# VHH binders against p49116, part 287

Target 1, 238 residues: p49116
Amino acid sequence: EGPLLSDTHVTFKLTMPSPMPEYLNVHYICESASRLLFLSMHWARSIPAFQALGQDCNTSLVRACWNELFTLGLAQCAQVMSLSTILAAIVNHLQNSIQEDKLSGDRIKQVMEHIWKLQEFCNSMAKLDIDGYEYAYLKAIVLFSPDHPGLTSTSQIEKFQEKAQMELQDYVQKTYSEDTYRLARILVRLPALRLMSSNITEELFFTGLIGNVSIDSIIPYILKMETAEYNGQITGAS
Key: E = the ipSAE of ESMFold2; O = the ipSAE of OpenDDE; V2 = 0.75 times the mean of E and O plus 0.25 times the DockQ between their complexes.

## First folded at step 16 (VHH)

Design N117 (framework vhh_7qbe_3)
Fold by ESMFold2-Fast, scan of step 16:
Structure N117 (fold): chain B 238 residues (1-238), chain A 119 residues (1-119)
Amino acid sequence: as target 1 above (238 residues)
Amino acid sequence: QLQLVESGGGLVQAGGSLRLSCTASGNDYAMGWFRQGPGKEREFVASISRSSSYTYYADSVKGRFTISRDNAKNTLYLQMNSLKSEDTAVYYCAADQYGRYRAPNYDVWGKGTRVTVSS
């Protein structure tokens, strides 16, 4: 039956657009976010269990959970992205929009609440010092979520999620054997991912690149890309 | 591509103190100290997580050695107190790319700095 994830699924290396501009703009933020999104989709597609679900099921699965995968990726890659600097730039832009009466106060409040939730999540993950193996299993637990509406093969998805949970448990117990409660501290972080809106994530990170097209509507096309096309998107090569 | 350079080794009398440093070309790593004494295998000494939230020590050094890091300076430290002749070794700085402060094996290593404890 083999393990759900291999060592190749632990490697998760984001290449940032270069050079970084002196002043952050929406295009740099969108390019950075797009690279992370493509890296996350390529990661999911490389899992044999994911491919075994079949195209229709695995596409529906990713469309339901892409925001959770993306947010875990933001936390994992926060250092290489300089995520705190990106979020500060977004907050500055929002404050300017208030002064110029370009956005409603209710919308700005929703977006600011989302940013605070994202910052709190990333800070908690950083303080826990989640390692690359733990991130890989957390992404797998999120990916193989059987409880999204409209999914088929939910019993098989649930079995893959349980396998991810068991492999994470085995890993943590072996690696951090003296820390009896580490697994519990890690797992209780996951429910927060479902409190964050995918629509607001799109507004914050994808406005300059996607236009009016939603991320979940393009996911089927991303998942069908050849490996060379993923590599091009991840590195910015044409 | 990560480079690690140890410094601070030397000759010290038993009961004395010494501070080792390790300068890294990056800081997004779990880090540790290892040592190899004359005629012995390389052994684990201490490790620290990326944010310094977690540390781990070999039983032989608990209470005598303190591991710490300054991420702004990309520098790892090992403060060695109450030194014994058995602490004589070449000390190596090591890093784990996956952020495991309890890694079974470390993938990046420095060249080492020699510590000699005289009786």
Scores: ipSAE 0.763, ipTM 0.898, lowest interface PAE 0.6, mean pLDDT 88

Design N118 (framework vhh_7qbe_3)
Fold by ESMFold2-Fast, scan of step 16:
Structure N118 (fold): chain B 238 residues (1-238), chain A 119 residues (1-119)
Amino acid sequence: as target 1 above (238 residues)
Amino acid sequence: QLQLVESGGGLVQAGGSLRLSCTASGNDYAMGWFRQGPGKEREFVASISRSSSYTYYADSVKGRFTISRDNAKNTLYLQMNSLKSEDTAVYYCAADQYGRYRAPNYDSWGKGTRVTVSS
């Protein structure tokens, strides 16, 4: 029929908490990450194809891919977030935890390796100068992944993923016609997203959540939010 | 909206050089230079991607003009060498919010700086 994404779905504007504190803390990092997560989920729920799959399927898809969407969002919003500064603050916090013997050396090594992989991913995307249209389609390819365990409607999900892939190809070939291999360079970045642990992402960016609330448990609530309530969350105003 | 302010225009003799600058209120944009000569439509000159990994030039300026940027200063540059009378135009700085250095339409524009090449 019509295209999978419209110009409305390309716009992805993150509003950061203000003012930025002199020294970054867990609260500021968590609020910043939460705003990006909420923006990512709101983006997903605004896609007509996504809505057409139904509430249960929507919840299952986002639960399966939120870490991939979040990581793409970190790459896309790296400048607005001053992501390098946030990652440096996280590293400093981890080093203080080692000194206080609160974490094992093995665990800290795993977390530091995850930070290094995240930095590599974001740097590779930055060097490719991925544009907003390309990011929108990459997020759609990740969102409409038919291969997660427990999914229903996998045939329809696969059709939407293939449509996203086709529209990305058409876009890149038309917009960057002189660069024959751009699409291949972009797509080969995606497998790295599946290697990133959602548990480690949660520990790095969402430790400031009240209690030990998992991202998985809050997804259904975020997807049901009314627009006004959602706007209150992303701006910090009610 | 992004604010763009061009500077560096002036009168120069054929074969001379000028460097144009554009100061932006932000740096998370693909950017480009356009120009409009007397009795002509606005035309593309050069563009540069967010991280400077990619540049693109109109055939008429290839080998003579160089586009560059300093993201720490939120500044875009156009180094113009071997200037010709046909380069006479008002030069405009433009930005694309989606980061497309090959944008079909730019969404932010400066007011322009005039370059006159005598010959």
Scores: ipSAE 0.731, ipTM 0.880, lowest interface PAE 0.7, mean pLDDT 88

Design N119 (framework vhh_7qbe_3)
Fold by ESMFold2-Fast, scan of step 16:
Structure N119 (fold): chain B 238 residues (1-238), chain A 119 residues (1-119)
Amino acid sequence: as target 1 above (238 residues)
Amino acid sequence: QLQLVESGGGLVQAGGSLRLSCTASGNDYAMGWFRQGPGKEREFVASISRSSSYTYYADSVKGRFTISRDNAKNTLYLQMNSLKSEDTAVYYCAADQYGRYRAPNYDIWGKGTRVTVSS
């Protein structure tokens, strides 16, 4: 009953660590990425339909799609993050290290290809000038993906995904009524998200995590945090 | 949060040209121009998306006005050509925090700049 997303689910504001260091380092990149990841999980938890699926299903869904949510968040927050500067710094570091680490050349190539795919995705989203409402629905379509292995309640998840798609269609047709092809241009961008490796995303953005902790292992803890703890993490209050 | 300051208004003769500017404290917004003529409601003139990929114009100004932006300078422009007496109005710069160049309501507004077109 009622819309899948309310106006409160459209607000998605990332607060970056301040001040930005003179030279970009692994810790600054990791802190920035962690804030975006926490904001993305807090956003998902605030959706009543998501809450209705129950804790076990919620954990399974986010474990399956966090990389897609994170990548959409990178695209949405690219300006605030100065993402192009971060990616350029990573590329420069990798290119400079190729001669030193010849035995890891194939791995470096895989990482470079991932960065280029990420840049292409973010540039395509920027050129389409995706708005905050469209991003909220795209994130919901990704979140309520019924086709990940091991999921339960797949029929309910599919219904929520269909609801997200219908509400996005209604929104785009009403808001951009003169642009008949806008929805199609937006939707054809989504399949690319599944071609990007979550392992490589972890290497690029989360290598600063203490104790060699994986994103998969921290997801259940983040999803159980109280709202005040989330706000502390994403604003740097503690 | 966002500050918008319009400039470039003035008196111009019919058939003339004028360029309005709007200086913003940021550039991560969809932006537009609105106007309010004497004894009229405020009306939409033109809008532009954040990356300038999309523009939209009111039928009354199509072919005469051009909206553009320079994100490096945080500045929005409205180039007005072939001005008519009906274009006389206070022109307002507006921004949408959600990036909608076709926003139903803009919530961030400048104070306006006056344009008078004489015969």
Scores: ipSAE 0.761, ipTM 0.897, lowest interface PAE 0.7, mean pLDDT 88

Design N12 (framework vhh_7qbe_3)
Fold by ESMFold2-Fast, scan of step 16:
Structure N12 (fold): chain B 238 residues (1-238), chain A 119 residues (1-119)
Amino acid sequence: as target 1 above (238 residues)
Amino acid sequence: QLQLVESGGGLVQAGGSLRLSCTASGLDYAMGWFRQGPGKEREFVASISRSSSYTYYADSVKGRFTISRDNAKNTLYLQMNSLKSEDTAVYYCAADQYGRYRAPNYDYWGKGTRVTVSS
C-alpha cells in the first residue's frame, strides 16, 4: 500500500538535560541515555506497521533489538550528545575502578572492547554522513528483524523488513544517484550492531536509571505509555 | 530558528576569482549553494555534507568551484575560480535539516549575495 515510513518518522530530535555539568557524572549520562531510549521506543511505536503486529509481538521485537536501535541512535545523535566526551568520562571512571580492584581484568577488557567497537561504529557512520532518512530506514530494518530467537509471526516481520530495505534502496538510488556504492557501504555497517553486548550497553549507560532492574523488564511498560508520558520522558519535563 | 547570511559578492573580471561565505546561527546541517541568473530559474551549484565527507557539484561548475565549511566558525564557503559571464547571478546558501547533501528541497535559505562577472 502506502510507504512503511512517513516524513514524521524521519524527524528524530533528542533534547539533552540542561545544563551540562562541569564534570560528567553517572546521573547525567544515565538521564541522557534514557531520553534517547524513550525517544527510540516512541519512534518505533509510532510506525503503523509496528502497531499492526500487536502488543505481544511489539514487546518481543523491541526486547530483541533495543540495543541495536539505541546504538543507531547514539551514532545519529553523537554530536548533540557530545558522545565522545561521554565515552571519555566512562573510560576515566573505568580506569579508577581498575585502581580500586573493583573489576577483573577480563571484565575491563570486555568493556573497553565494547567502547572501541561503539566508537568505530559511530565514526564509520559519521564518515558516511548518514542522513535522517537513511537512519530511519536502518532503524526500521533492525526493528523488523525476523531472525531473533523466540519470535512468532516471523513472515509478517520479514515482509516489513523487506519493505524497509526496498524503500531505503529506492531512496538512496534516487537521492544519491551519483554514488553507485553508497547503499552497499551503508548496509555492511549493520552486522556490527549485533556484535555489541546489550548487557555492557546497560552497564555503561543505564546503571543510574535501572539499578537492579533490566531494560527487558521495563520495555512493556514504556511501550504502553501514553504519548504525553513519552514526551515527558524524552524532554525531562518537571 | 536557523538564520543564514551570505557575503562576499561583488563585481569581478572574467577569469577572476571570488570567495563567498555563508554564516549560520548553527551549522549542524547539510549545506548547499544555489544561484539565480538574470531571467533564469534558480539552479543548484554545489553541496556539502555535515562532516565534509561528501561534496557534489553541478556540471557547469565542476573543476572551477570548490565548496567547503568551517563548522567551528559556523561558516560555509564557495571558492569560485575561472569565473565566466554565465556565472553572473545572485548566490544563495541553503540548509537541509535531515543532513542530505543531495536534498530534493532545502528547509532554510539565505537572502542571497550578488555576483557580477564583467567581460
Scores: ipSAE 0.650, ipTM 0.840, lowest interface PAE 1.0, mean pLDDT 88

Design N120 (framework vhh_7qbe_3)
Fold by ESMFold2-Fast, scan of step 16:
Structure N120 (fold): chain B 238 residues (1-238), chain A 119 residues (1-119)
Amino acid sequence: as target 1 above (238 residues)
Amino acid sequence: QLQLVESGGGLVQAGGSLRLSCTASGNDYAMGWFRQGPGKEREFVASISRSSSYTYYADSVKGRFTISRDNAKNTLYLQMNSLKSEDTAVYYCAADQYGRYRAPNYQYWGKGTRVTVSS
C-alpha cells in the first residue's frame, strides 16, 4: 500500500574522498566507486518493498543488477565525481599501455568500447536532464527486474516493477506535462545498461580492491552491514 | 549547503535592458528566477535545467527575458529586455536540489536584488 518510493528514497548524495589528488590514481578511483556502490546498496535496502522480498531474494536481485545500478549512479553523480576527468585519465592510461605493449590490443579495444558506451549513456542522461525523482524510479525499475535467473517471488517482483513504471509515468506527466515524449526518451535509454559488461566495470573502477575480491563476493557482506557501517563507508569515516 | 548571491539590480528606464546574475556555490541544480513586486505575491519568472537543455518562462516575460547559465563559473543569468514598469520587483535566484526545472517549490533561495523600472 502507498507509493513504492518516498521522498527519502529520492535523496541520493555521494560524498567524495577529499582532497582530490593532483594525479588520479587507482586508490582514489576505487574509493570513490566503492562509496557509490555502498550508497546504491544502502538505497536499495532502505526500500520497504525490497526488504519484504527477504534476504535471499535481495542478494540475488542486487547480484544481478549491481552494474546497472552502479552505471545509473555514475550518470546521476557524474558532476560530483568529476566522472569525465576520471574517464579521461583511464583513456590516457590505456593509450600509454598500447605504446608500451602492456595490454593486448583486443582487450584495450573492449575496454575503450565500454568507456565510449558509458560516456554516451552519461551524456544522453545529462542532455535529458534526468531529475532525482526520475533517477530513483529508473533505479527501482532495474532493481525489481523479475527476469533474472534463480529468483523466487517473481510475480511480486514484477508487481513492484510495474508500480515503479506507473509512478514514474505519473510523475513525468505531472511535472513535465508539455513534453509528451519525455517518458519514451527516458525509457529507451535503459536497455543499454544491460549491454555493459560488469567484468569491465570491475576492471575500470575496482582494480584497487585488495586481493582478487569480486563485487559478487562482497554483495552479501555489504547488504548485511548495519546503518552506522554504511554511513562510515559512504562518508569515508574509518 | 548551497549559497546563492544575486547581483545586477538597479534603476533602469522603461524600454531598457538589464542583466541579473546569480553566483552559486555549486552547479548540479535546476535553477530559476522569481520576483515579488510591491504589494504582490512572489511569482515565477523563468527556470533552466542543469545542462541548459530546457528552459521555461512565465507568459508575462516570454520573448523579453532570456535565462542562461555558465556552469564553469557557477553563474545563472537573466537577460531582461524591453523592460516595463510592471517588471519592478525584487528578483530572487532559486535552486532545486533534485534537478527539477518545473517544481512547485525550490529549496534554496538567495536574498534578492532590487529592480526598479522608471517611466
Scores: ipSAE 0.712, ipTM 0.880, lowest interface PAE 1.0, mean pLDDT 89

Design N13 (framework vhh_7qbe_3; at its last fold request DockQ between E and O 0.92; V2 from the best seeds 0.84)
Fold by ESMFold2-Fast, scan of step 16:
Structure N13 (fold): chain B 238 residues (1-238), chain A 119 residues (1-119)
Amino acid sequence: as target 1 above (238 residues)
Amino acid sequence: QLQLVESGGGLVQAGGSLRLSCTASGMDYAMGWFRQGPGKEREFVASISRSSSYTYYADSVKGRFTISRDNAKNTLYLQMNSLKSEDTAVYYCAADQYGRYRAPNYDYWGKGTRVTVSS
């Protein structure tokens, strides 16, 4: 009928915790990452097509793709977050852990490789100067992925993904009409998101979560939050 | 919220050069230059993406003008060479909140700086 995304779905404004501490710590990093995750989930739940799939399907989709949405959000909000500073603080913490023998050499290697992949992804997106409309459609393409295990409404999810792809194509061709290969340059970045481990993302950004609570376990609760509760989380209001 | 302030305008003779500057309160934007000459409508001049990876120019200025930005200094530039009398205009700095260097409409505008090219 109408477009998959409206102009309201293009606005993606991250509010960082304030004040910024003199020294970055796991709590500040976790709060910053949590705000981005909550913003990303609120963005997804606001899409009429997403709501139309029903609550069980919605939960399954977000559980499957939250790491891809989060990583796209890190790239999009890299400037606001001072992401390079956060990643430097994480690397410094890992170097201290190596010196104190708190982590195995194999685990440290996995985590450092993940940080490198994340930096490469964010740098590539920055150099492509992806705009807000393009980010919204890329997020929709990863959200409506029909190929995750355990999904039941795969044909309808596939139709929404195809609609997202079509609308991205129409947007890029109209907006950047002189740049014939822009869409291809953007789309070839997406497969890299599937190579990043959600478990390592949790370790890097969500270490400050109390009680060893996994992102997977809290997703259903975030998706069911009242709008006021949700706004309180993303703005830091009490 | 975003403030844009242009500077560098003035009187210059045909064939001369000028560099315009635009100081911005933030640089996480696609940015561009527009101009409005005497008795003319406002027209697009040039634009640049957030990381300077992409630029776009109006045919009338292509090869003569160069747009650039220094994100660390919060400044956008327009280097104008081989100036013609038809380049006489008030030049405006503009920014797009969504990062579109080919934006159909720009969200933020400066007050302009006057460029006069004499014969």
Scores: ipSAE 0.809, ipTM 0.919, lowest interface PAE 0.5, mean pLDDT 89
Fold by ESMFold2, look of step 17:
Structure N13 (fold): chain B 238 residues (1-238), chain A 119 residues (1-119)
Amino acid sequence: as target 1 above (238 residues)
Amino acid sequence: QLQLVESGGGLVQAGGSLRLSCTASGMDYAMGWFRQGPGKEREFVASISRSSSYTYYADSVKGRFTISRDNAKNTLYLQMNSLKSEDTAVYYCAADQYGRYRAPNYDYWGKGTRVTVSS
């Protein structure tokens, strides 16, 4: 059966739109986020274990976990994205919306709390210096979550998640043998992902999409795309 | 693609100190120092994580050498104190693209800077 992930699943290179504008805008943020989303979906689809579950199961899994995968991607790519700068620009925009009374105070409070949780998560991952192998296994653990409601192949999904957990454990113990508690420190970061709101993520990063498009509704189409189309959306990652 | 340029090597008396620098074209890497002495295989000296939260040292240099980095200046450092003749080597800067501060293999290497410890 071989390992769950191979070397091709560890490489995760995000290319930002060029040039970076002097003033960040909705288009740049949405383009950057879209590239990360497509890179994340391409990553998931390329895993043989994911392919083995079949199309309906794959769609259900990704609909359930896309925000968690996206959030892990944000943390992994925070430096190349200048994520702190993007979030600061979003906060400034929200403060302008308060001055113009465009949004309710309760909604703005929810969005600001989400931004702080996201920043706290990304900072904690950076301080732990989570590496590319660890991110790949964490994404696999999140992807193969058997406890989402409505899943049909939960025993096989659980088997794949356990395999991802075992491979992460083996990797951490081999690579960081001097650090007895590293695995535990990494794994305790995962529950925070379930607290992230897909609705707010869409508002923060995908407001430039035409119409009222939910990521959940386009997941089946993203997963069916040809590899060449993925590379076009990621801007030549092939 | 990543370029690494070491500097600061030279001749120093035993017991002395020397500071090596490595200028990088980017710093989003776990980084380390290696060395190769006369007639010896290249060996690990020290490594540091991207955030500097984690450092690791070979037993032969622990307590005498300090690795550090300044990401704003794109520079990695190795402060070498209490130098011994056994520290004579070409010192290499290295980087791991996956951010592993305990990488088994490094992806990018500098050309090295020579350190000679005399008398």
Scores: ipSAE 0.768, ipTM 0.902, lowest interface PAE 0.8, mean pLDDT 88
Fold by OpenDDE, fold request of step 18:
Structure N13 (fold): chain B 238 residues (1-238), chain A 119 residues (1-119)
Amino acid sequence: as target 1 above (238 residues)
Amino acid sequence: QLQLVESGGGLVQAGGSLRLSCTASGMDYAMGWFRQGPGKEREFVASISRSSSYTYYADSVKGRFTISRDNAKNTLYLQMNSLKSEDTAVYYCAADQYGRYRAPNYDYWGKGTRVTVSS
């Protein structure tokens, strides 16, 4: 049995729409988010173990964890995305809705808390200086989580998650041998991902681009999309 | 793609101090300093993570050298104190694209700046 991940799975390069406007409109935010989502899904698809689970199981896994994968992607690509600027723009758009009394007080609170959680998580990951290898393994651990309802092949998924964990452990031990607690510091960040609402994430980043279509509904399409099609969309949007 | 340019090298007396700078075209990298003395192989000196949260030093320079960075200025620094003749070398700036301050290999290198410590 070979390793779960290879060096090819470490590379995670997001290409942003260009040029970046002075004012970040909803379209720019949605386009940026969509590119990250596609990149994350195609990354998952590139893992042989993921492929071995079959199309139905793959779709179910991604539906269950897309928000966590997306959030890890935000953290990893925070610099290239200018994430703080994007989040500020989202808040500004939200403020307009608030002024128009379109949202309840409770909903406003929920959305603002979610934005705060996203920013805090990304800041914490930046402070930990999570590297590309560690991100790859963390994404794998999140992807191969057997504790989601409705999954098939849970025993196999669990085995893959264990492999991801072991490989991460070996990597951290080898690379950061002087810091014996680094692995633990990294892993304790994972629970924060489960506290984030996928629905709110979808509303903040994807409203206006996908309309009334849910991310859950488009996941099968994304997973079947050819890499060339993805690359074409990136170049065409410039 | 990433450009690194070292500066600040020169002649200094033993016991003296010198501050090296490395100007980078981008700062989204873990970065480090290396040196190569006369007739010696290139050796690790110090490294620093992207956020500066973590630093690492070779035993030979611990307590004397300090690595730091200013991301807003796109600059990496190496403060060298209590310099010794053994510190004479060409000093190189390097960067790792994966963000590893303990990278086994670095992807980008500067041309180096010469430091000479006289007795």
Scores: ipSAE 0.885, ipTM 0.947, lowest interface PAE 0.4, mean pLDDT 93
ESMFold2 (binder alone), look of step 17: mean pLDDT 87; pTM 0.893
OpenDDE, look of step 17: ipSAE 0.871; ipTM 0.941
ESMFold2, fold request of step 18: ipSAE 0.732, 0.731, 0.749; ipTM 0.890, 0.892, 0.897
ESMFold2 (binder alone), fold request of step 18: mean pLDDT 86, 86, 86; pTM 0.881, 0.881, 0.881
OpenDDE, fold request of step 18: ipSAE 0.884, 0.884; ipTM 0.947, 0.947

Design N14 (framework vhh_7qbe_3)
Fold by ESMFold2-Fast, scan of step 16:
Structure N14 (fold): chain B 238 residues (1-238), chain A 119 residues (1-119)
Amino acid sequence: as target 1 above (238 residues)
Amino acid sequence: QLQLVESGGGLVQAGGSLRLSCTASGVDYAMGWFRQGPGKEREFVASISRSSSYTYYADSVKGRFTISRDNAKNTLYLQMNSLKSEDTAVYYCAADQYGRYRAPNYDYWGKGTRVTVSS
């Protein structure tokens, strides 16, 4: 009935682990990425439309789109994360793995192509100067994607995606009324998110996870966390 | 809490130029300049997006004023050329926390710097 997103859903504030180490390591990168992932899942869980779909549908949606949400979060939080520095550290580690003959040439090529796609995406979003309201609606469009295999409730998901698209359109046309083509420039960036592999994202940002646990396997537990436990994850307190 | 400090105001003759600066304690914001002249309401002057990709100007200053920023120095600038007596005002620096260079309301404000244009 009311708007899909309230002003509280526009606020997206990442708190980085401190202090930043002199030399970046897999643990610092993993903690930083985990905070962003938990912030993204807490954001999704706070949306009334998302809650209305029920727990099973919520789990299926986040499993399908967590990499897209995470990538939008990386673009939105690129400055606070010093993302360029993190990516440079990952590239250095990857180059050292080549010298030590620990990775195949084909795998290295796949990972480097993923890093290039990620940098291109984040650079394009930065040049467009996407604002916090636009990021919130883009995340909602991605979250409420009815076209993932295995989803039930697809008509209701599509309804919420259309509502997100409509509210983004209304927002952009009202806020940037002089820029007729802004909405089109923003929306054509979204297909690139589907081209990035969630497996490679896990390898780059979440190698510090104990026990070779996949993001897919922990999503149901993260979505069930108490608010205080979520806040502990995004601030590093617990 | 973002802190904004304006500088560069002063007395200048009509037809002259002046450059205002605004130092911010952070750079991840859309920024703008506003002014309030004697006996007038506060009015919008110019705005700029975080990466300087987009700028917007009030009709009264288009072609005369240029907004720019140096993110490495956390500094916003307003280059004012062909100054007129009606440009006399206190100039305020403002920032939007959501990165909207066309914000309906700005969240953070400086205390202002005074510009006087003589005939």
Scores: ipSAE 0.778, ipTM 0.905, lowest interface PAE 0.6, mean pLDDT 89

Design N15 (framework vhh_7qbe_3)
Fold by ESMFold2-Fast, scan of step 16:
Structure N15 (fold): chain B 238 residues (1-238), chain A 119 residues (1-119)
Amino acid sequence: as target 1 above (238 residues)
Amino acid sequence: QLQLVESGGGLVQAGGSLRLSCTASEKDYAMGWFRQGPGKEREFVASISRSSSYTYYADSVKGRFTISRDNAKNTLYLQMNSLKSEDTAVYYCAADQYGRYRAPNYDYWGKGTRVTVSS
């Protein structure tokens, strides 16, 4: 019965804060990341299969996978975000913090390792030239993950994940018919997403936005936003 | 809205070479070349992915034509060698909004540049 995703779910357009400041700062990075997070949550909410699972299940799924969705979004929007410039600024800040003994060397190593993993992931996706349809299905595969602890309705979630996998396979085989191994190359990239810490992502990209409030705490509110409220958030207006 | 402008067309003798260019007003698209000869349907020529990792060629041009791009200049190129009378056509630059170098249907099209191969 009907496809899991429609063409409306493939369109993923990030609007960056403008103008870009002369000196990259925490506020600009957090605002940019916030817009991507809101876009990602709105994308998930728009999927009929996701809505059919109910509010409690929706909240649990997004809490479990927001970091994976966000990281896929960073890779997909790397050019429009000038992500390499953002990561370079963060690295420079961390290197200066090591020299000034402002942060634990152990913590800085963990954060640097996370940035290297993120760069490796984004570079691999760029080299594969993942298209908008492929990104939409990869996001659906990570969204409908039945294996996170504490989930209910796991049989329905698994069914939707299998549907996403099937539709991705059909799409790739039809679109890139001469590239027999493309699907395998794409899918082997996904396990790396689970090796990246959501706590470190939150520290790097959201510290200036949320202050003392976690991403986990705001997810239910984002998922309940009306379209007008969502548009206000992603444009940075009122 | 994305604008595509082709250039480099002209008259060339069989066995000769010609280089076509296409300048895009925006970045980060998968792009391709199509052509339409006199009294023929539009046909695919070659395509290239966003980062140039992947290229695809029609059998009729494989080994003679080379597609490439300069992303810093937002410019797509088609180097045409060993030209034949059958290559006579209007050549169109095309781009896909979803980044598919193997798109079943391209969304954005230029106005075309004419190539005539005499023999």
Scores: ipSAE 0.768, ipTM 0.900, lowest interface PAE 0.6, mean pLDDT 88

